# Designs tried in a protein design chat: VHH binders against Phosphoribosylformylglycinamidine synthase subunit PurQ (purQ). Part 4

Target 1, 271 residues: Phosphoribosylformylglycinamidine synthase subunit PurQ (purQ), of Archaeoglobus fulgidus (o29008)
Amino acid sequence: MDREEIKVAVLRMEGTNCEDETVKAFRSLGVEAEAVHIKQFYSDMIRFEEQRSVFDYQCLVFPGGFSAGDYIRAGAIFSARVKSVLRKDIEEFIKMGYPILGICNGFQVLVELGALPGFDEDKPLAEKPEMALAMNDSSRFECRPTLLKKESEKCIFVKNLKKDVVMFPVAHAEGKVVFPSGKEDEYLERLTSNDQIVFRYVDEKGDYAGYPWNPNGSFYNIAGICNATHTVFGLMPHPERAFFGYQVGRREGYGDGYCIFRSVVDYLEKL

## First folded at step 1 (VHH)

Design g10 (framework vhh_gocatamig_d2)
Fold by ESMFold2-Fast, scan of step 1:
Structure g10 (fold): chain B 271 residues (1-271), chain A 122 residues (1-122)
Amino acid sequence: as target 1 above (271 residues)
Amino acid sequence: EVQLVESGGGLVQPGGSLTLSCAASGFTFSSYWLAWYRQAPGKKRELVAGISSGGSTVYMDSVKGRFTISRDNAKNSVYLQMNSLRAEDTAVYYCARDTPYEYLSGDYFDYWGQGTLVTVSS
């Protein structure tokens, strides 16, 4: 489709943050993007001109941050609401090949929805969550730049990314990727064989290292994963905070986060 | 080869108007997104307005209703009409072209003009 036809919804609920940065990133690429309160998708009490359909958009973003700081609880509440009112629409959206991005707490939302790891391409949203994001091993809020090695060639959010290592900041207390006890090796094999591991934390030499390079202790240094069809992507680091060069200490140009948003636009232009 | 040349900056009183122009060369102008950015002393560079190849526009919140971006593909030019100027609009304004994705690996440079200074002062 032409770029002028692309419209991105950055979902908003009471307490969500980072929607402004995500909206600005997409708008800077020449696509329409707007913050949309979840009620606009389902409430007939909203004025008609403010009502929206999921299908008014070609990309959905679940941004990071909840004001209360209880990311797991807030994500579960938001996910339950989405699932109760929008389940069929979101399943159809995914089946049609339209991208969904979850950043930080948004990754937690996608996990709670059953969209990630999303092993079953015929069932985009699992009945129950199949993984979790747990408290950081440090038991601390981690706020720092991280180095991420690209692991996937099929995820649409990194399909054309040429760099081996990118830098995105993290800001979270519950960022540790964990899989069901006793199933870690099974999940790793399934994710690896289907090219679903997108980013892994690395050190300055590009090696897989522990703390502080793996800021939360995530299994296998996993920083982000995508679903089986490679169109739903969740990650703990914030690419929207690494979009512009000035956000990452460069005088001009773009930061590494630019490639995530540009890849989505490129994908949709060819869809 | 690729060049973006800004003009139209200057000193203006609060409440006044200015039109910035950007003349582009060295690429197929009609195929690219174009934008105006600004940078005030001691501040980070920020997006002011953008316009797609098809004419869709985006604006930062503080300039909506006051600034208008437009393009003329026949003249390879993009414009920023600035009305109701305020002291906080004082900055160097830059014209920018979207960077080709293939050059992102190891090089995050976007194509920028040299900038044009806008000073809003009584």
Scores: ipSAE 0.000, ipTM 0.130, lowest interface PAE 19.0, mean pLDDT 80

Design g11 (framework vhh_gocatamig_d2)
Fold by ESMFold2-Fast, scan of step 1:
Structure g11 (fold): chain B 271 residues (1-271), chain A 122 residues (1-122)
Amino acid sequence: as target 1 above (271 residues)
Amino acid sequence: EVQLVESGGGLVQPGGSLTLSCAASGFTFSSYALAWYRQAPGKKRELVAGIYSGGSTVYMDSVKGRFTISRDNAKNSVYLQMNSLRAEDTAVYYCATDSWEHLYGQSSFDYWGQGTLVTVSS
């Protein structure tokens, strides 16, 4: 489709603070993007001209960051509302091949919706969550750059990424990828065989190392995964904070996060 | 547990004034943005005025210069002073709050009061 036809919704959740950076990233690529409060998709109390359909958009982003003090409460409330009012629309959106990106808290939302790991191509949202994002092993808020090795060739968010290793910042207290007890090896085999592991934390040599390189203790150093159709992607690090060179200490140009946003625009232009 | 209780509505003559009050409980009031909405018969709800936690305010164009929103964090209350009232100001007025700091530019909030009726008529 032409770029003029592409419109991205960056969901405004209670207490979110990263939506403006994500909107700016997409607009810098020549596509329309806007912040949309989730109530605009389901509430009859909203002015008609401000009401939205999920299908007005070709990409949905669940952004990262919650205000201090509202982190746990806001995430749980948001996930419950999405499940009750938007589950069917999100299932259809995924079946139509339209991408969804979840960053940090947004990754947790996609996990709670059953969209990730999303093993069944014919059932985009599982009946119950199949994985979790747990408290960091350090029991601390982790805020630092991380190095991520690209593991997937099929995920639409990294399809055109040519670099083996990228650098994105993390900023979270709960980011540890965990799978159901006793099923870790089964999940690893399924994710690996279907090219669903997108990024893994690495050290400066490109080796899979523990803390501090794996900042939260995630199983298998997993930093991000996609669903079975490779169009729904969640990650704990923040590519929207590594989009412009000035965000990552460079005088000019783009940071490594540019490729994530560029890849999805390229995907939609070919759809 | 979050409660918003409006008061101060009533019948007033055109050109008169009313002060609406909203008493809040169940949340950390000083950290929240508060807004007044109204809904007239047969019309959609519309934002009248809003006040952020930091004290900055926004108003609907038709009420600018006539209405003033204010807050008292010590009393967990927000107020709407309405002056030079017109027949078209007749509506049920609702107090609303949400967990996000900024008024989003949309007419959406998580917590609503029950409303208070304002009638501007002779």
Scores: ipSAE 0.000, ipTM 0.122, lowest interface PAE 17.5, mean pLDDT 80

Design g12 (framework vhh_gocatamig_d2)
Fold by ESMFold2-Fast, scan of step 1:
Structure g12 (fold): chain B 271 residues (1-271), chain A 124 residues (1-124)
Amino acid sequence: as target 1 above (271 residues)
Amino acid sequence: EVQLVESGGGLVQPGGSLTLSCAASGFTFSDYALAWYRQAPGKKRELVAGITSGGSTVYMDSVKGRFTISRDNAKNSVYLQMNSLRAEDTAVYYCARAPLDYYGSESHWEFDYWGQGTLVTVSS
């Protein structure tokens, strides 16, 4: 589709008058993007001009909070609202091939919705969550740059990414990827065979290493995964905080996060 | 089990002051926005004041400068300090939990749990 037809919704749990870095990233790529409160999709108490449909957009983003207070509870509350009012619309959105991105707390939302790991192509949202994000093994808030190795060739969010290792920051107390007890090997085999593991934490040599390189103790060093159709992507690190060069200490140009957003625009332009 | 218990209501003379307290239990208090709402006989229910988990506040126009909402996360409590009380402030005051809030041209608050209410009567 033409770039002028692309509109991105960045969903918010609480009202704020500050411009979201995710909105700014998409707008810098020449597509329309705006912050949207969940109530704008379902409440008749919102002014008509502010009311929205999920289908007004071609990409949905559940953003990260990037604060010391970000916790799994915020994601669970938000996901309960989404399930109550938007479940069918989001299922159709995914079935139509439109992308959804979940960052940090947003990854937790996608997990609670049953969108990730999303093994069943015919059932975009599982009835109940099939994985969780648990408290960091360190029992501490982790806030640092992380190095991530690209593992997927099919995820639409990494098609523009040509390098093997990227640097995105993390900021979370509950970022540990865990799978149901006794099913870890089954999930790993399934995710690997269908190219659903997108990023894994690595050290400065590009090797899979434990703490502090794996900042939360996530199973298999998993930092981000996508669903079976490769259009729904969740990750704990913040690519929107690594979009512009100035965000990562570079004088000019773009950071490694640029390619995540550029890949989405490229995908939608080909639809 | 979520519970909100109000206290501090009573009879007060016009121009007087009163402090309402709400004790919360059964949830992680610091994660939630809390609000004070009131209903007078024959009138609509209305939001008096709200406070977010981050400490931002909102007030109805008729109480701005007279009422102050505050929270104490260590005590799992929210307070409403009411000064310069008027006969028009007479109502049953309710404490409410709002896990999500929205600021804009119009404040949008969803209340999923309510206290039993405490009566405030402003009369000579």
Scores: ipSAE 0.000, ipTM 0.122, lowest interface PAE 16.8, mean pLDDT 80

Design g13 (framework vhh_gocatamig_d2)
Fold by ESMFold2-Fast, scan of step 1:
Structure g13 (fold): chain B 271 residues (1-271), chain A 119 residues (1-119)
Amino acid sequence: as target 1 above (271 residues)
Amino acid sequence: EVQLVESGGGLVQPGGSLTLSCAASGFTFSSYALAWYRQAPGKKRELVAGISSGGSTVYMDSVKGRFTISRDNAKNSVYLQMNSLRAEDTAVYYCVREYFGSGTYLDYWGQGTLVTVSS
């Protein structure tokens, strides 16, 4: 489709704080994007002109950031609201091949919805969560640049990424990827064999390494994963905060996050 | 107990070929990704080639087209076929099972096998 036909919804609720950066990133690429409060999808107490459908959009973003309070609790509350009003529509959206991005808190939302790891191509949303994001091993808030090695060739969010290693910032207290006890090796094998591990934390030499390079102690250094159809992607680091050069200390140009958003636009232009 | 045992290293002339083998035990071989790393004297370890449980492969740029990684699940073995060898390929080659479980480093490493490319 033409870029003029592409519209991105960046979902909003109380406590989210990265929707504006994500909206700006997409608009800079020539596509329409807007912040949409979840009530716009279900409330008949708002103006008709403000009401929305998931199918008004070709990409959904669950943005990162929570300004204060319990980060994991906030994600669970948001996902419960999404499940009550949008579960069937999101399932259809995924089956149609439309992309969904979850950043930081948004990754937690996709996990709570059962969209990630999303092993079953015929069942986009699992009945219950199949993984979790736990408290950082350091037991503290981590806010720093991270280096991530690209591990996937099939994820639609990294198709235009030519670099082996990118730099995205993290800002979280609960970012540790964990799988169900006793199923870690099974899940890792399934994710690896189907090209669902998208990014892993690395050090300055490009080697898999511990703290501080793996800032939260995530299993297998996992920073981000995608579902079995490679169109739903979640990650703890913030590519929307590494989109423009000025966000990462450069005077001009783009940061490494640019390619994530451009990859989505390129994918949609080919649909 | 996870064990990885490399074999097939040795002295070879430039332009020659060697096949490295890695015999694995102590885990369900077919369920794991395996890789070959190398380390030359005074240099850092580097990934040479990797193979997923499903057979997908990755190669470093300098060996692409010359080296081939493969696996035989019935024999619990992974192989590295090395063709058109160069002096720069001289290194200790390690068979590695990728890291599984809570942690931050590469998984299990074999003892290594020396490959020397010289006249």
Scores: ipSAE 0.000, ipTM 0.118, lowest interface PAE 19.2, mean pLDDT 80

Design k01 (framework vhh_3k1k_2)
Fold by ESMFold2-Fast, scan of step 1:
Structure k01 (fold): chain B 271 residues (1-271), chain A 122 residues (1-122)
Amino acid sequence: as target 1 above (271 residues)
Amino acid sequence: QVQLVESGGALVQPGGSLRLSCAASGFTFSSYAMRWYRQAPGKEREWVAGISGSGGSTSYEDSVKGRFTISRDDARNTVYLQMNSLKPEDTAVYYCARDYYDSSGYYEFDYWGQGTQVTVSS
């Protein structure tokens, strides 16, 4: 489809600072994007011109949030509300092949909705969560640059990414990817065979390493995964904070996060 | 500082009536739309009723339309839910919420109360 037809919704949560950066990133690529409060999808109490349908958009973004305390409170409230008012619309959106991106606590939202790991192509949202994002092994809020190795060739968010290793910052207290007890090997095999592991934490030589390069102790160094159709992507690090060169200490140009946003625009232009 | 405190929940028999109240503080009450939600054990939270900031518009979930009435008293910073012809299916914790629009388009957030239990049983 033409770029004029592409519109991205960046869903707002109280306490988030990342929606402006995400909106700016998409708009810099020539795509319309706007911040949208979830009430705009369900409330008859707002002005008619402010009301929205998820189907007004071709991409949904669940952005990152604040500290651990804000994530627990605001994220839990947001997830419950999304489940109560948007579950069926999101299922249809995914079945239609439209992309969804979840960053940091947005990844947690997608996990709680049952959208990730999303093993069943015919059932985009599981009946109950099939994985969790647990407290960091350090029991601390982790805020630092991280190095991530690209593991997937099928995820639509990394198709434009030709680098093997990228740098995105993290800012979280609950970022540890965990799978159900006794099912870790099963989940790893399924994710690997379906090309659903998108990024894994690495050290400066590109080797898989523990803390601090794996900042939260995530199983298999997993930093981000996508669903079985490769159109729903969640990650703990913040590509929207690595979009412009100035965000990563460079005077001009783009950071590694640019390719994430460019990839989804390229995908939608081919739909 | 925003506080929403629900009250009025009770055990009632089928066909009975209850009036729920939500006392609001910490914001300019008359400027905000107010809503009622409910959540039964093992179910998702569902929207029940809404009233505009002016009080001129009301809206209801289909299952409660004609039985429930939302109203507000801006002088008392209170929103009400009058529930008539109650059914066992209406058993839930009822929450009031503030619907908030900031013309800047950012940091909009629904604020919720702690809830009040309504049980409809013989």
Scores: ipSAE 0.000, ipTM 0.094, lowest interface PAE 21.9, mean pLDDT 81

Design k02 (framework vhh_3k1k_2)
Fold by ESMFold2-Fast, scan of step 1:
Structure k02 (fold): chain B 271 residues (1-271), chain A 121 residues (1-121)
Amino acid sequence: as target 1 above (271 residues)
Amino acid sequence: QVQLVESGGALVQPGGSLRLSCAASGFTFSDYYMRWYRQAPGKEREWVAGISSSGSTISYEDSVKGRFTISRDDARNTVYLQMNSLKPEDTAVYYCAKEDFWSGYETFDYWGQGTQVTVSS
């Protein structure tokens, strides 16, 4: 499809605050993007002209950026609301091959919806969550740059990325990727065999290392994963805060986060 | 082979108008999304406007919306930025960019040399 046909919805609910950065990133790439309150998808109290369908869009983004004090509660409320009113539409959207991106608390939302790890290609949303994002091992809010090694060749959000290591900032208290007790090895084998591990935390030499390089203690240094069809992607770091060069201390150009947004636009142009 | 040459930058009074041009060569101009960026002294380079290959999708940074108009002339391989109601805050070097180059280590655009726009009394 042509870029003129691409429209991105950046979902918002009371408490989300990174939607503007994400909207700006997509618009700078030449596609339409707008922040959409989830009520616009289901409420008949909204003026007809402001009502939206999930199918008005070709990409959905669940942004990061709940305030630190509201993180757990706001994320749970957002997830429950999405599940109750949009579950069937999101499932259809994924089956049609349209991408979904979840950043930070947005990754948590995708996990709670059963969209990630998303092992079953025929069932985009699991009945129950199959993994969790737990409290950081440090028991602290972690806010700093992280270095991430690209692990996937199939995830549509990293196909444009050719460099081995990128730098995205984290800002979270609950970023630790955990799998069900006693199933860690099974999940690792399944994710690895189907190319679903997208990014892993590394140190400045590009080696897998613990704290502080793995900021939350995530299993296998996992920073981001995608579903079995490679079109739904969640990560704890914030690529939208590393999109423009000025966000990462460069006077001009782009930061490494550009690759995530550019890759999905490239994917949709070929769809 | 890819070349982008900006022109039209000048000193103008607040409230004035100016049209910038970017002459492109070395690629099939009609196939590419084109953008304008600007960089003010001591500030970061920021996106200003963009226009799709067909000309049907046009977007602007909020601060210039309603005052600037981007357009293209594919027969002349040129993209334009018409700047109206200029403000001192619009003072910057303006750059034309072609989106499609990324080495995985550097910028994602081919950039021109830039053209200086100064808005002052």
Scores: ipSAE 0.000, ipTM 0.337, lowest interface PAE 11.4, mean pLDDT 83

Design k03 (framework vhh_3k1k_2)
Fold by ESMFold2-Fast, scan of step 1:
Structure k03 (fold): chain B 271 residues (1-271), chain A 122 residues (1-122)
Amino acid sequence: as target 1 above (271 residues)
Amino acid sequence: QVQLVESGGALVQPGGSLRLSCAASGFTFSSYSMRWYRQAPGKEREWVAGISGSGGYTSYEDSVKGRFTISRDDARNTVYLQMNSLKPEDTAVYYCAAEWSDYGLFPEYDYWGQGTQVTVSS
């Protein structure tokens, strides 16, 4: 499809300090992007002209602006009605091949929706969460650059990424990838055999190393994964904060995060 | 079979202390966030304190910060709530909950206990 036909929704909730960096990144690539309050997708109390369907968009982004406090405060947002209607729409959105990106707390949202690890191509959203993102092993808020090794060739978000190692910042208290006890080997085999591990934390030599290089203690150094169809992607580091050169200490040009957003646009142009 | 059994509820004077316990069985305890909720007479149930799975992240409702402490013993499948400097407004039935999500996103996957009564006199 043509770039002028592509519209990206960057989701937000009540009381969230949503960063405009994701909107700015997509707009700089020539596609329309807007911040959309999640209530616009399900509430009849919103004015009709402000109501949205997920199908008004070709890409959904759950940004790092979502926080644990917002989920607790907005518990009613995931009422049975909202879960039923919005869940069905997201499931169909994924089945149609439209991409979803979850950054930081957005990755947690995709995990809890059952969209990740997303092993079953016929059931894009699992009935129960199949993994978790736990508290950092350091029990500290981690805020620093991280080095990530690209592990996937099929994920649509990394198709334009030619580098083996990229640098994205992290800023999180929770981000440790955890699989069900006794199922770690099974999950690892399924994820690696289907090319669903997208990024793993590495040290300056490109080797898989523990803290501080693995900032949260994630199993297998996992920093990001995608679903079985390779169109739903979640990661703890912030590519939108590494999009422009000035965000990563360069005077001009783009940072390593540029290729993540360019890859999505390229995918949608071919769809 | 999943069970959560609370204990430790009692009548106590203002300024007193109590320790509540919740014994869990029938599920992988370390994979669940543990929460304490309370319901005062004539009011809605409210969240009090939470502790994430094996990582030990804790959170508290503003009215209990500095007075209540949540902790867990994963080897014994038990979560505790240490309550200090109790006030009459702390009077409620206290419920233990095991929550799959650290963010409370899917309450239908959660497990609940039967509750234990805490009464702070006068």
Scores: ipSAE 0.000, ipTM 0.161, lowest interface PAE 16.2, mean pLDDT 79

Design k04 (framework vhh_3k1k_2)
Fold by ESMFold2-Fast, scan of step 1:
Structure k04 (fold): chain B 271 residues (1-271), chain A 122 residues (1-122)
Amino acid sequence: as target 1 above (271 residues)
Amino acid sequence: QVQLVESGGALVQPGGSLRLSCAASGFTFSSYAMRWYRQAPGKEREWVAGISGSGDSTSYEDSVKGRFTISRDDARNTVYLQMNSLKPEDTAVYYCARLEGYFDESGHLDYWGQGTQVTVSS
């Protein structure tokens, strides 16, 4: 489709932030983007002109960026509202091939919706969560740059990424990827065989090292995964905070996060 | 140009009742959802109640459910908040707001009025 037809919704509710950075990133690429309060998709308590459908958009973003004290409460409330009200529309959105990005607590939302790991190509949302994001092994808020190795060639969010390792910051208290007890190896095999592991934490030599390089203790150093159709992507680090050069100490140009947003725009232009 | 003017605030004893009014002007009233918010002494503003443009849907903060009722009169461009079984904890300045897309405490408000003081003496 033409770039002028692309419109991105960055979801907003109580306790969320970083939606402005994500909106700015997409607008910088020449596509329309706006923050949309989740109630605009379902409430008749707002004026008709401000009501929205998920189908007004070609990409949905569940942003990250709660304050440390709000992370647990805000994420749970967000997940419950999305699951209750938007489940059917999101299923259709995914089946149409439209991308969804979940950053930080947004990754948790996609997990709680059953969209990730999303093993069944014919069933976009599982009936119950199949994985979780648990408290960091350090039992503290982790806020630092992380180095991520690209593991997937099929995820639409990394098609424009030519670097093997990128640097995105993390800011979370609950970022540990965990799978059901006794099923870790089964999940790893399924994710690996279907190219669904997108990023893994690495050290400065590119090795899969533990803490502090794996900042939360995630299984298999997993930092981000996509669903079986490779159009729904969740990650704990914040690519929207590494989009512009000035965000990462460069005078001009773009940071490593640019490729995530550019990849989805490129995908939609060819859809 | 858009104006919202609250009235009806008063001193009332616990268990009493008050009806607040918000007179709207400068826009097509029937096209907009309306909200009531309050701010207690030393506390942050909180959402209290909301009503859709059609008047068919209402919503309330948990602490006021069953005691407060929001309603509207589109012929008079007025939204009301009927407050029953008032408690000292209801003491606050009450604000009327016209909503633009966001309608809870952390949401974006298009316009809101200057407020009306409700005091419930112990």
Scores: ipSAE 0.000, ipTM 0.124, lowest interface PAE 18.2, mean pLDDT 80

Design k05 (framework vhh_3k1k_2)
Fold by ESMFold2-Fast, scan of step 1:
Structure k05 (fold): chain B 271 residues (1-271), chain A 123 residues (1-123)
Amino acid sequence: as target 1 above (271 residues)
Amino acid sequence: QVQLVESGGALVQPGGSLRLSCAASGFTFSTYAMRWYRQAPGKEREWVAGISWSGGSTSYEDSVKGRFTISRDDARNTVYLQMNSLKPEDTAVYYCAKGTDYEFYGTSDFDYWGQGTQVTVSS
């Protein structure tokens, strides 16, 4: 579709952050993007002119960050609200091939919705969560740059990314990817076979390494995954904070996060 | 001008009970969610409890769940925090905050403008 037809909704609820950075990233690429409070999709208290439909947009972003002190509960509450008021629309949105991005707490929202790992192409949202993001092994808030190796060629969010290793910052207390007890190897095999592992944490040499390179202790060093159709993507690191060169210590140009957003625009232009 | 005035803080013994009140003015109270936060000396401010605009939904931090109850009285523009089975670890200044019409979480830094009310749990 033409660029003028593309609109991105960066969903917000009380306590979410980074939505302005994400809006700025998409708008810098010539795409219309706006922060949309979730109640604009369902509340009768919103003025008609401010009401929105999920189908007014071609990409949804669940941004990172909730109020400090309630990371897991904040994501679960936001997810429950989305599920109760938008479940059918989001399922249809995914079935139509429209992209959804979840960053940090947004990744947790997608997990709680059952959108990730999203093994069933015919059932975009599972009835119950099939994985979790647990407390960091360090039992502390991790805020640092991370190095990520690209593992997927099919995820629409990394099609424009030609580099093997990128640097995105993390800022989370609960970023540890965990799968159901006794099912870890089964899930790993399924994710690997269908090219759903998008990024894994690496060290300065590009090798898979433990703490501090794997900042949270995630299983298999997983930093981000996508669903079976490769259009729903969640990751703990923040590509929107590595979009512009000045965000990563360069005077001009773009950071590694640019390619994530450019890939989405390229994908939508080909629809 | 949004104004939140907390009251009810006192010195109580462990195992005791206390009810905090927050009187709100400067906005249409019945259409906004309300929250309670607390801050102990040398610690960060932490969220304690939240109540939706309708009163139909409440949420609590794990450390206070089962012991604290948030409620509201829209006719009096007041939100309450009933605290039971108090522990020394509950000692803090308690703050009231304004939210949105259906959510538990704060929308801005401007929501924390009450002076707070001191709760001390000590023998």
Scores: ipSAE 0.000, ipTM 0.104, lowest interface PAE 18.4, mean pLDDT 80

